# VH-VL binders against Phosphoribosyl-dephospho-CoA transferase (mdcG): the designs that were tried, part 37

Target 1, 226 residues: Phosphoribosyl-dephospho-CoA transferase (mdcG), of Bradyrhizobium diazoefficiens (q89xp2)
Amino acid sequence: MTSPCKHGDRPPGRHDLVFVSPAGWRAMLDARDDLAADSLLARWPKMRWPTIRRRALPHEATGVALGLPLPPSAGKKRVALLVEIDHVASVARPPSLQQARAYAPRNWWPTLDRLDGLALRHSVDARVYGSLAWQSLTGLDYVTGRSDLDVLFEFRSETDIDRFVADVAAIETSAPMRLDGELMSADGAAVNWREVHGGASELLVKSIERVVLLDRHQFISGATGS
Short names: E, the ipSAE of ESMFold2; O, the ipSAE of OpenDDE; V2, 0.75 times the mean of E and O plus 0.25 times the DockQ between their complexes.

## First folded at step 20 (VH-VL; framework fv_livmoniplimab)

Design x4 (from w1 with heavy chain T28D, light chain N93D; at its last look DockQ between E and O 0.68; V2 from the best seeds 0.82)
Fold by ESMFold2, look of step 20:
Structure x4 (fold): chain C 226 residues (1-226), chain A 119 residues (1-119), chain B 107 residues (1-107)
Amino acid sequence: as target 1 above (226 residues)
Amino acid sequence: QVQLVQPGAEVRKPGASVKVSCKASGGDFDSYTIDWVRQAPGQGLEWMGRIIPLWKIPKYAQKFQGRVTMTADTSTSTVYVELSSLRSEDTAVYYCARDSWEGYYMDVWGQGTLVTVSS
Amino acid sequence: DIQMTQSPSSLSASVGDRVTITCQASQDISNYLAWYQQKPGQAPKILIYDASNLQTGVPSRFSGSGSGTSFTLTISSLEPEDAATYYCQQYDDLPYTFGQGTKVEIK
């Protein structure tokens, strides 16, 4: 029995859910007329809904860059927020597939169940982001008839990534929606699963800091922690 | 459902350091902020600081700044507080507590670790 | 830092009595206040969050009220198992702070 290599520390990543403290919300509402004027945005702190980590813009040299995705009924936009680190009260992983299932359209349930089973078999941590995640977090209508299922697949060192994406592709053939998803290595870097399935020798790797092309083997080595 | 498990007691001499563990069982450890609160014998509750385990970012009460270090090991679902340059007034029960999901109030408490600093 | 002042420091009451404990914040903390109960030899346990919301499993004889700077915890009819020390705690801003506690004893 061999021990897997220890990963490095998990850095802050894309898709991390971020809860802002009461003092943080008060400071933002006092400083941002657009937040205070929008009835949904003004209520966000009372509802205890999180925000999401985003890549900082060039002028955002300090603080924590956050996004607040609005539902389609409110214009299908993402509000940019910037908070002091001391105003971050809590950080959570995105909802699991299991947690989000009850909030999905019922015709999505067989696909969600198959993906959850696949993730267990491959020792992959599967979570949702995008419209299903926000529907599960808020109870507001984010999922439409044209919505993708957005899944974040976090690997462990034992995962055969090529076999995994082939199995994802097989599940999609009978799915009622497009499976849009990211394969995330232990260091928080991610690629679109279709790019890996397509056999590209170089992958477009996204992290909270930047976007870069890496050789397939460089990304896969990072995902396995070797 | 969730339990926070701490060692029962530690004894140290003045000037030494102590590192107290807090291991979560059950629930999703990474997604909750953990506070450390101490209570000297016969005294009230004193907040020492908190750590966000997923980002490994602590915030310390000013009284402890420079003497306290809080760390998290997500692979073992364990948070630590380390207090250095111990003095007799550091004798206390040290509690870890898990916050509500949004990080506001402390809804789950460990049973505490009695740290005794004796000369 | 936000200072939390509890009153009284201690009280003694009979089973069935109505007990009121107050907590004063040094600045407006909206409703970001929790009440905890601590029995001898035990860790604190949350009773009330957001000033007035009863935590699951807490008996309905406990209630909380107030906002801004003035808050109360009420036990409508004291039971023997309510003998404990009660703490308020604000979470409006860091550092989190506790009141000094109110010890409730049964006569």
Scores: ipSAE 0.827, ipTM 0.923, lowest interface PAE 0.7, mean pLDDT 89
Fold by OpenDDE, look of step 20:
Structure x4 (fold): chain C 226 residues (1-226), chain A 119 residues (1-119), chain B 107 residues (1-107)
Amino acid sequence: as target 1 above (226 residues)
Amino acid sequence: QVQLVQPGAEVRKPGASVKVSCKASGGDFDSYTIDWVRQAPGQGLEWMGRIIPLWKIPKYAQKFQGRVTMTADTSTSTVYVELSSLRSEDTAVYYCARDSWEGYYMDVWGQGTLVTVSS
Amino acid sequence: DIQMTQSPSSLSASVGDRVTITCQASQDISNYLAWYQQKPGQAPKILIYDASNLQTGVPSRFSGSGSGTSFTLTISSLEPEDAATYYCQQYDDLPYTFGQGTKVEIK
């Protein structure tokens, strides 16, 4: 019984799944004539598929900014939506490695298992985003032979980040796909794990609110200024 | 199996406040949406509001706006509803309920808390 | 707010009877309707979701139908344990609203 890592008061994250109310879907689609002909978008609320939270654009000051990545068969179009907060029906974390495993190519399974084991050993919460996540959520074909595995690693103050990313890199050497992903602090700030592994003194830190360059030590210590 | 546990009963005087807890177990609390529904004696069900614990976003029915506060503690997997300026008409069983994955219908209910408002 | 109106408010039927309860919405809510059963002294229990989907563990004698503004809960053969109050609820939009309830008694 893997005790769900009691994530403390985590701010809304860039990769959070967002379910929208039926009324919310109608409102969003009615506001977008350009989307009226898209059969997948019409199907999306019927299938009860989630959206993903995205950073708001400057002109999107009110509401919750949402994204819908369409599968390769639909041209890999990214649909940007805006919903009122009252029409957010539910939110969820991205799927775990274990949850996504069943939807992954079989040759990915050993890598997924190794990453899952690594995350457990380091008390890191690992979640899948990108093509594999959407494949697991929708059952549609998102993963291709060129797809990366995108993993979000939520680390804690006690996590040896340098060792962790070294171990991730070691796993990648035998992986059939590229390992992409982010290290996320408790405050929701995230950095690409490869930047950390590369030994950069400054890191490009992304949050739902901003993108900033931070000193490596500042990021690791959680001193990402509120 | 997911369970929601509430206290049995609360008694308050008119004008006071009551805070009812709802502790969740057996599932991923971070993915929950929790509704509060009350039922006066011999009456039907009345939706009070909901909270999304992960984002700490509440939505209240207009009838209770200004008097109701819903909060969530993710560390303890507990949701709270506080109702202030209590009246005799607030005497009811208060239920917490978990919504479906999408946050639509209520698939798991607490056992309810009887709140009695009496002088 | 979306108003939900149930009919009848109460009914009495014999074991084995077919029972039908209706719920009408003040506007089109598609299939975003749930049915709950509540026994005396107990919390409500969900029976049907999305107007016609039977919740896991619910007996097959229960069924839901309808879309738009008109919905029906049917008990094909009433059992003694089905004595309860039944509620419809819409989740098309906030605030969520319930019907006034239908009390089913066994004769």
Scores: ipSAE 0.898, ipTM 0.960, lowest interface PAE 0.4, mean pLDDT 94
ESMFold2 (binder alone), look of step 20: mean pLDDT 92; pTM 0.942

Design x5 (from w3 with heavy chain T28E K58A; at its last look DockQ between E and O 0.51; V2 from the best seeds 0.78)
Fold by ESMFold2, look of step 21:
Structure x5 (fold): chain C 226 residues (1-226), chain A 119 residues (1-119), chain B 107 residues (1-107)
Amino acid sequence: as target 1 above (226 residues)
Amino acid sequence: QVQLVQPGAEVRKPGASVKVSCKASGGEFDSYTIDWVRQAPGQGLEWMGRIIPLWKIAKYAQKFQGRVTMTADTSTSTVYVELSSLRSEDTAVYYCARDSWEGYYMDVWGQGTLVTVSS
Amino acid sequence: DIQMTQSPSSLSASVGDRVTITCQASQDISNYLAWYQQKPGQAPKILIYDASNLQTGVPSRFSGSGSGTSFTLTISSLEPEDAATYYCQQYDDLPYTFGQGTKVEIK
């Protein structure tokens, strides 16, 4: 029973940006009066902004579950969308730390530069999600004075993870914001950096499909393909 | 500067298969949808399908369903199209093309691979 | 499937002439239309996206207009290097489809 979807059967990843096709947007707006009536939501397809992958709710058995985080000025809500897989036009990784820098508050720039330098030294791919990501993607005001910096650190088998998180902690001591970051393996499983830094023997590992507790070694060895 | 590199030519007998590579350089490969488009001698452009490399999912034009497979290798920044059960009318130039970031139009094209199917 | 029909199939024109090529879609595709140029022996290249937006590096003598079902590509003053085949393509819905092409030759 070979399916066209089996070619490229990698599961949707956490934090993946998803662009909806023109037909996909038309179908959603035609079916959802609440979307069509909101001027910002109606503008989303015209601006070509992405959406974000989310976990499906129990009643969403088919399709691709997407979220659309609105900026604080629009009521600080996340709009739930559901699209057919054929209406996914493109999927992208989150913005890189380097790409997002220009959209951050200026007092964040030294911290971003230090994180970027650290990531390069450790062969880590650093990306942003959360408010800074959406500010960089849309140009709308998402970042507030109390916003965290949400960073996704994709590590590799060569990464000394314990040293890396210690250096992240050192950078945070002089940062103007709380750093809320995730360490992500090549297979898309992720753990909060503070759990690793804190020496936890079991880690809360998140993937698009599940959230599970794994011992520290299982996460590290499984993620590196060891 | 993003480039898509394809082999120049392939020759096959009827009934065989061919697998054409398309290697991206100079950019972030797996955040862009890749289309495959072919052009028979003296004829127009024909969309074959597209692949989303990050999720490794593909959609094929109905005409090619069952004979075409598209795959992606993220580690080498390469996508492939494989066409099986070749016939003489499959003789064409096969292009890969990278879409705009939102996956709408084809903004970067490979130079094409001439696949010749003959006895 | 959305059918795209171009006219004319071919034309010959002199350097300096104004050239107009049309493209008709079988259904409303809003502005989700691109124009490509293909010179002999070369890959296509994009000229116009979203019906009227000029791609970076494309000469300003090229322009596009239209929405819905009817679209035009205009070359305001034909140059020798514009001898090529021009294709429209819709990206409103899968499968993506091309017009059959318009071959432009210099007299």
Scores: ipSAE 0.850, ipTM 0.932, lowest interface PAE 0.6, mean pLDDT 89
Fold by OpenDDE, look of step 20:
Order: structure tokens, then C-alpha cells, then sequence
Structure x5 (fold): chain C 226 residues (1-226), chain A 119 residues (1-119), chain B 107 residues (1-107)
């Protein structure tokens, strides 16, 4: 009886999707006269598309900091929003590789399938963020010929990270796109997988709260000094 | 298919506390928003509050503030509502309900838990 | 808080009749309204969301209309199994609020 992976009390993540209440949308947009003319922003709540959690700026001490990446057709503008916590209606994890697959270019499918299989073998939870995620969430064209595949790999204490990233690198050799992404620990701290694969002794660790340089072993062991 | 399972009934004395569980199955618990709604005998539906298990954030109706606590255990896919300082007026069927993907309307309901407060 | 007022509180109709229930919001809630059916001894079941969208598995004789402050649930041809209490609910803002309910009885 494989003990269900205790999804530990994961802190809010940088890539979490955030759905905002109708009242919350009105409040956010009313506070932003500069956004009043943007047709996509007006459409966003009607289409019930999510936002993404972002790190709060120093002056954003209260509320939940949200981001909206607009598609290339809209100039790839990133809209920064702030919402009251009470107007958070729902949250979700980024889409799985399997969920996003149907929205990816066909030539990406073999790579997505290989990554999905790899993640499964290593008991890693793999999620998509970036252009492919937004394409899957909105149905709008986000992926271009220059787009990277952005994958979030949530690893566990038992995960052989060195082997895992080596296998990711091996998959990339035959991939039609660049593989970008992060290794995320259970506490929400994340590192670019390429830094790990490169054998760096110190890693740039990013969380929703801070960016710090940590020793490689400290990061892997989960000793991110809360 | 997503299901929400609740205990059948609870009996408490005035002044006591009751904790009702809601176990979810058949879906990704991490993406759920759960509402609690109660219904007194022969009365309408009353929204008590909402919890988002993934972020462990809750919002309560003002009427219950100070007496209600909603919690979530992601490891067991279970949400709880605790109501303290119970009164006879708290006698009701308590429902948990899962909201839509956006967290708007309630598309899946538990079968309800009858909480009886009697001396 | 947004107040939801249903009308009528109760009605009796024959099989095959057209039944209409109304819900009035105290403020503009756009189309952020749901309708639920509750039978005796059962949990509520959603019928309509976003004022006019029929939930999957719900019979086509049910329909919703309206926007802003005025909403209507219609049963085009009443069936015996439609005897129940119906509730509207707004989800424009917290706290969520319900109408007082409409009891539908079969003659």
C-alpha cells in the first residue's frame, strides 16, 4: 500500500494559478486607469482565465500580487495586479505535461511524452509554466518558434536529482525546443535545473519570498533555512 | 467522479464544539475550493464560509466569525469545519460543497451532517 | 451583503405546466448566479450556472435567464420528479448569499 505522497504543506508557489472573484476583478481594474483600454484585460474575467502568483514588490505589502502575461500578439506585455486575499476565489497548480500536450505543437509531443515518463519514473511531479501553459489555459497563441518549454519539477527527498537532471539534459538533445525549468523542493524553493546539471557548488534559489544563494547540498537536502 | 463524504450526525450540548469532516475523492484535491453551507430544519441555505486547501486560506461569514474555524488536510484530502459555543439555533444540516474550477458556484455537494444541539 | 429575493415562496402546478421562479438581487451581479434544486432529505443539486448555462446531466426542460439584478428559472413542462425546493445563489462577491427558496409542489 504505497502511502499516498503526503503533499506536504506546500507554501504558495510562484507559479500557482489564481482565480479572482468577479468583485475582485472589478476592484482591480477600477484601480488601474491605465488598463481600461486593454481589450484582453476586459475579456479576461469574462473568459474566467486565471492569473499567476508573483513575488510582491516592496510597496505591495498587503494583498496578493498577481501577474498576467499577454500573448505575443498583444506585445508580450506583463500586467502586474494586486488583489485582496478575500477576492481569491480559487487556486490551482500549473497544468500537467499531459494536460498541456494537446495545445503544444505536434513536434513537441515526443519531448513532452519523454519528460512525462521520466517524471513518473523518478516520482517527480512535472508541471508546465510559461508560454505552453498559457496557451493551454486560454487557447490563445502563446507558443512561437522561439518558445522554450518551461517545466516545473517538484522533487522529493528521495529523488536522485543528479540523475534526474542528467536525463532531462539527454532528452533535450533530441528536442525541437530548449528545455527550461526549475527544480522545486517541497518547501517551494526552486532552482534552474541547468544550474544543478552544471555542477555548481552554489545555487540561485528562488522562492515567493526571497532569492538566495545556497549551497548545493543544502538545497538538495531541503535545509532551506526557514 | 468527485465525491464528498461527510459523517451522518453529531450531537452536542449547548456551549460545546463540533467538528465536521468532509473527505474528497475522485479528483485533484489541491485545486479545490470548499464551501460550507448549513440548513436549519425547514429553513433555507446559509453560507458559512470557504476554504482553499492549497493555500490554507479561509473566509467566513460575519455571523460566524470568532466561532468558526475551517481547516484542510491535504494528505487525507479532508476539510473540516469547527463551530464552537454551540447554541440550539446551530441545529442544522451542515453541507460541504466543492466549487467550480474558478471557485464560483457549488457543483458537487456532500450528503450533509446533521448537527443537533440539545440540553 | 448582496440580498437575494425569490418569488414566489411556494407554488403548486400540474404535470406539464410551465413554471417560472424569479430571483432579484439587491445589486448588479452580472450573470454570476446559480440555481439549485433540493429534494426532501437530499443535498442541493446545481441546475444552472452563470444565469443561463445548464449543468451537465440536467434535463433540457430547465432553463435560466436574466442578467444584472433580475433572474428567472423556468421549467418548460413540469414533471413529477421536479417537486422540490429551488434556490438561487449569487457568487459575485463574498459572502455568498442564497434566495429564501421556492417550494414547487405537484398538484
Amino acid sequence: as target 1 above (226 residues)
Amino acid sequence: QVQLVQPGAEVRKPGASVKVSCKASGGEFDSYTIDWVRQAPGQGLEWMGRIIPLWKIAKYAQKFQGRVTMTADTSTSTVYVELSSLRSEDTAVYYCARDSWEGYYMDVWGQGTLVTVSS
Amino acid sequence: DIQMTQSPSSLSASVGDRVTITCQASQDISNYLAWYQQKPGQAPKILIYDASNLQTGVPSRFSGSGSGTSFTLTISSLEPEDAATYYCQQYDDLPYTFGQGTKVEIK
Scores: ipSAE 0.908, ipTM 0.961, lowest interface PAE 0.4, mean pLDDT 94
ESMFold2, look of step 20: ipSAE 0.842; ipTM 0.928
ESMFold2 (binder alone), look of step 20: mean pLDDT 92; pTM 0.942
ESMFold2 (binder alone), look of step 21: mean pLDDT 91; pTM 0.942
OpenDDE, look of step 21: ipSAE 0.880; ipTM 0.947

## First folded at step 21 (VH-VL; framework fv_livmoniplimab)

Design y1 (from x5 with heavy chain I34M; at its last look DockQ between E and O 0.61; V2 from the best seeds 0.81)
Fold by OpenDDE, look of step 21:
Structure y1 (fold): chain C 226 residues (1-226), chain A 119 residues (1-119), chain B 107 residues (1-107)
Amino acid sequence: as target 1 above (226 residues)
Amino acid sequence: QVQLVQPGAEVRKPGASVKVSCKASGGEFDSYTMDWVRQAPGQGLEWMGRIIPLWKIAKYAQKFQGRVTMTADTSTSTVYVELSSLRSEDTAVYYCARDSWEGYYMDVWGQGTLVTVSS
Amino acid sequence: DIQMTQSPSSLSASVGDRVTITCQASQDISNYLAWYQQKPGQAPKILIYDASNLQTGVPSRFSGSGSGTSFTLTISSLEPEDAATYYCQQYDDLPYTFGQGTKVEIK
């Protein structure tokens, strides 16, 4: 009787969308005089746009570390924010490929569709982050002619990762954009798919808590918790 | 259309615990927060707390702290509220309510579960 | 905690009447206020969010106004099916708090 793999308590993950309460926004912005002049930041809570979960910086105060990427028109500045956990109103997964598709350039559609199909075939959950995600979330222009497609691939223990990344690489050969992205395990640990495809014995594994070098087999087997 | 399904009623004795389920159908379960609100007979609405399924974190009203536990099972798209050390005053209809995407207001409600605490 | 004071506690009006319910917050909550309708034996249903935005599917006879600390729900022409208890709720900060409710009865 194979004990159903308790979908382990996924720790707060990188790329998770975080909505902050109105009171939380006020508190957060009041603590940042340097941001007071930014008109887009002032609009952000009014538009009810999310932030993104990020790793805490060294020596950062206790709280939930958030990121807010500004669009190219605003200099592509990444604003680092910190909010108390009590002011987290909601959390959401990044947009799916399907959700983001309508906001992507038309010439990206075939690639998005192929990736979506691939993810489905391999039982991988594919989400977008980066410029396309923010374009879809805000309606602002984030995607440019130089933009990469950033995809988060959440894989399962049964996923043939080697085959999957090979297929991703194959799709990229005909793509009008560079395919960037991460393979994410159920525990939230993630690796750049290109590192995996390149056959590296050691992988740079990123989680919300730490960045570590792990053996390729350890990462693939989900043994990241030791 | 998103639906929230709750059991109809629960009866407990004083001092016991009750666990009420709320199963969500339709939409992305793990991308929405869920609130619990109760209503005593003939009384108003009282917010009990909130669960964020994706992070499995909950926030409770101070009144219920120490007695309430909210949990979420993403595999079954179900959230739970457990209330311990039940008193007669805990007799109420308990509602789960899915929040708006940003987690602000309650846009979808369950049918409610009548919890009766009697000797 | 933010206190929500709703008035009146109850009212009786005739079909076709204009009905007004008020909600006062103990502090400035901007427009982060929702109105709910609850009929006997039913769960609450959202009518208005962000003080003045009508929820999809809600009749246009319902409207909300106000900002800061004072808010109003208006039914422009009362219908028989509007017999219910109405609640305001702030979502500016946790814990969420509701008004005491206003019972609307049809004469």
Scores: ipSAE 0.919, ipTM 0.961, lowest interface PAE 0.5, mean pLDDT 94
Fold by ESMFold2, look of step 21:
Structure y1 (fold): chain C 226 residues (1-226), chain A 119 residues (1-119), chain B 107 residues (1-107)
Amino acid sequence: as target 1 above (226 residues)
Amino acid sequence: QVQLVQPGAEVRKPGASVKVSCKASGGEFDSYTMDWVRQAPGQGLEWMGRIIPLWKIAKYAQKFQGRVTMTADTSTSTVYVELSSLRSEDTAVYYCARDSWEGYYMDVWGQGTLVTVSS
Amino acid sequence: DIQMTQSPSSLSASVGDRVTITCQASQDISNYLAWYQQKPGQAPKILIYDASNLQTGVPSRFSGSGSGTSFTLTISSLEPEDAATYYCQQYDDLPYTFGQGTKVEIK
């Protein structure tokens, strides 16, 4: 009550990795019998693997909404978790493209290398989410023959977004997978890169708190304010 | 190799405030929880609190509630602890420490800042 | 709060001796315990995490054991550089808490 946190900087973002404390895991497992029935979930706290931030549902006004995608071998389950804020031990950014490279299929490497070089040239911070991210984080088999490459492109005010997405599209033409990615502003608002490349006049803008349609000009203008 | 750099010493009068910095070099700063731990001369270690830099949220030990504020500046890779209404018993070395990636134990420590509170 | 109690508060031993320090938790903390060494005039450094895992760069004469509420740090053959104060710390739940410390002196 008496020591308010100082606000400012980037708000909690979609795709943030969230590590749950030992007490937090104990509380969740005690409350959820369905979790105790899954041997892989019992392993999660022992392996110290993170969870991922997700958008809260209306009834989840208290706590931190988290998700835990299990690998395809476990039936492609996505476990919804809700934890107390005091049980968040650490929060990390998603794995970088460079960190994820060693865990990708070898035939993805040239595409990853080109994307990493492109991101550097455009002052973009490129991270992975989805199957490659979870394969990188756990070492379990998440990537399949049908998997997309899911990339989070965090851009800066100096980034020429239109040129960037054109260059992403050029890289995808020779990629062995579909590139599914989001452009994220420093304030955590994100759009699918294909909507921007396709010339859409209105963009579906996603943030942790809402999803809205914005005029292309409004999104680009707002995105340069951070 | 990650290093945490703190100022060497600060001197204050009772009733004043002190703000101690801790600058990280190397590694990805904002993905690691940071702790503050103090040690009075000849005494043991006392946990003061921790901050999660990416979300800018902090948790304080109850003893310090109302007198302590922890902040983070990701643009300069720096965390701060500010302790107000200083008393002579606040004389201590103040350490910052970086947690393991999962936020469990303190795997990197600063060399400490000696804060002396005397009239 | 989880209280951590170390024993002994101090000890004096000769080079080559086996040294044992214990730490008791007020409740079950599984293996969520670290041991830190603080040499005179220096910051603490981690020796052992998860009760028994040796941190990289720490000499192999250090070892840890225990689970639940009872934990032990062992120095198999004391060296002069091991003169220090040793702290256990639990990270099962907030607030994090330390033992009161064990000072090890060379006689």
Scores: ipSAE 0.842, ipTM 0.932, lowest interface PAE 0.6, mean pLDDT 89
ESMFold2 (binder alone), look of step 21: mean pLDDT 93; pTM 0.950

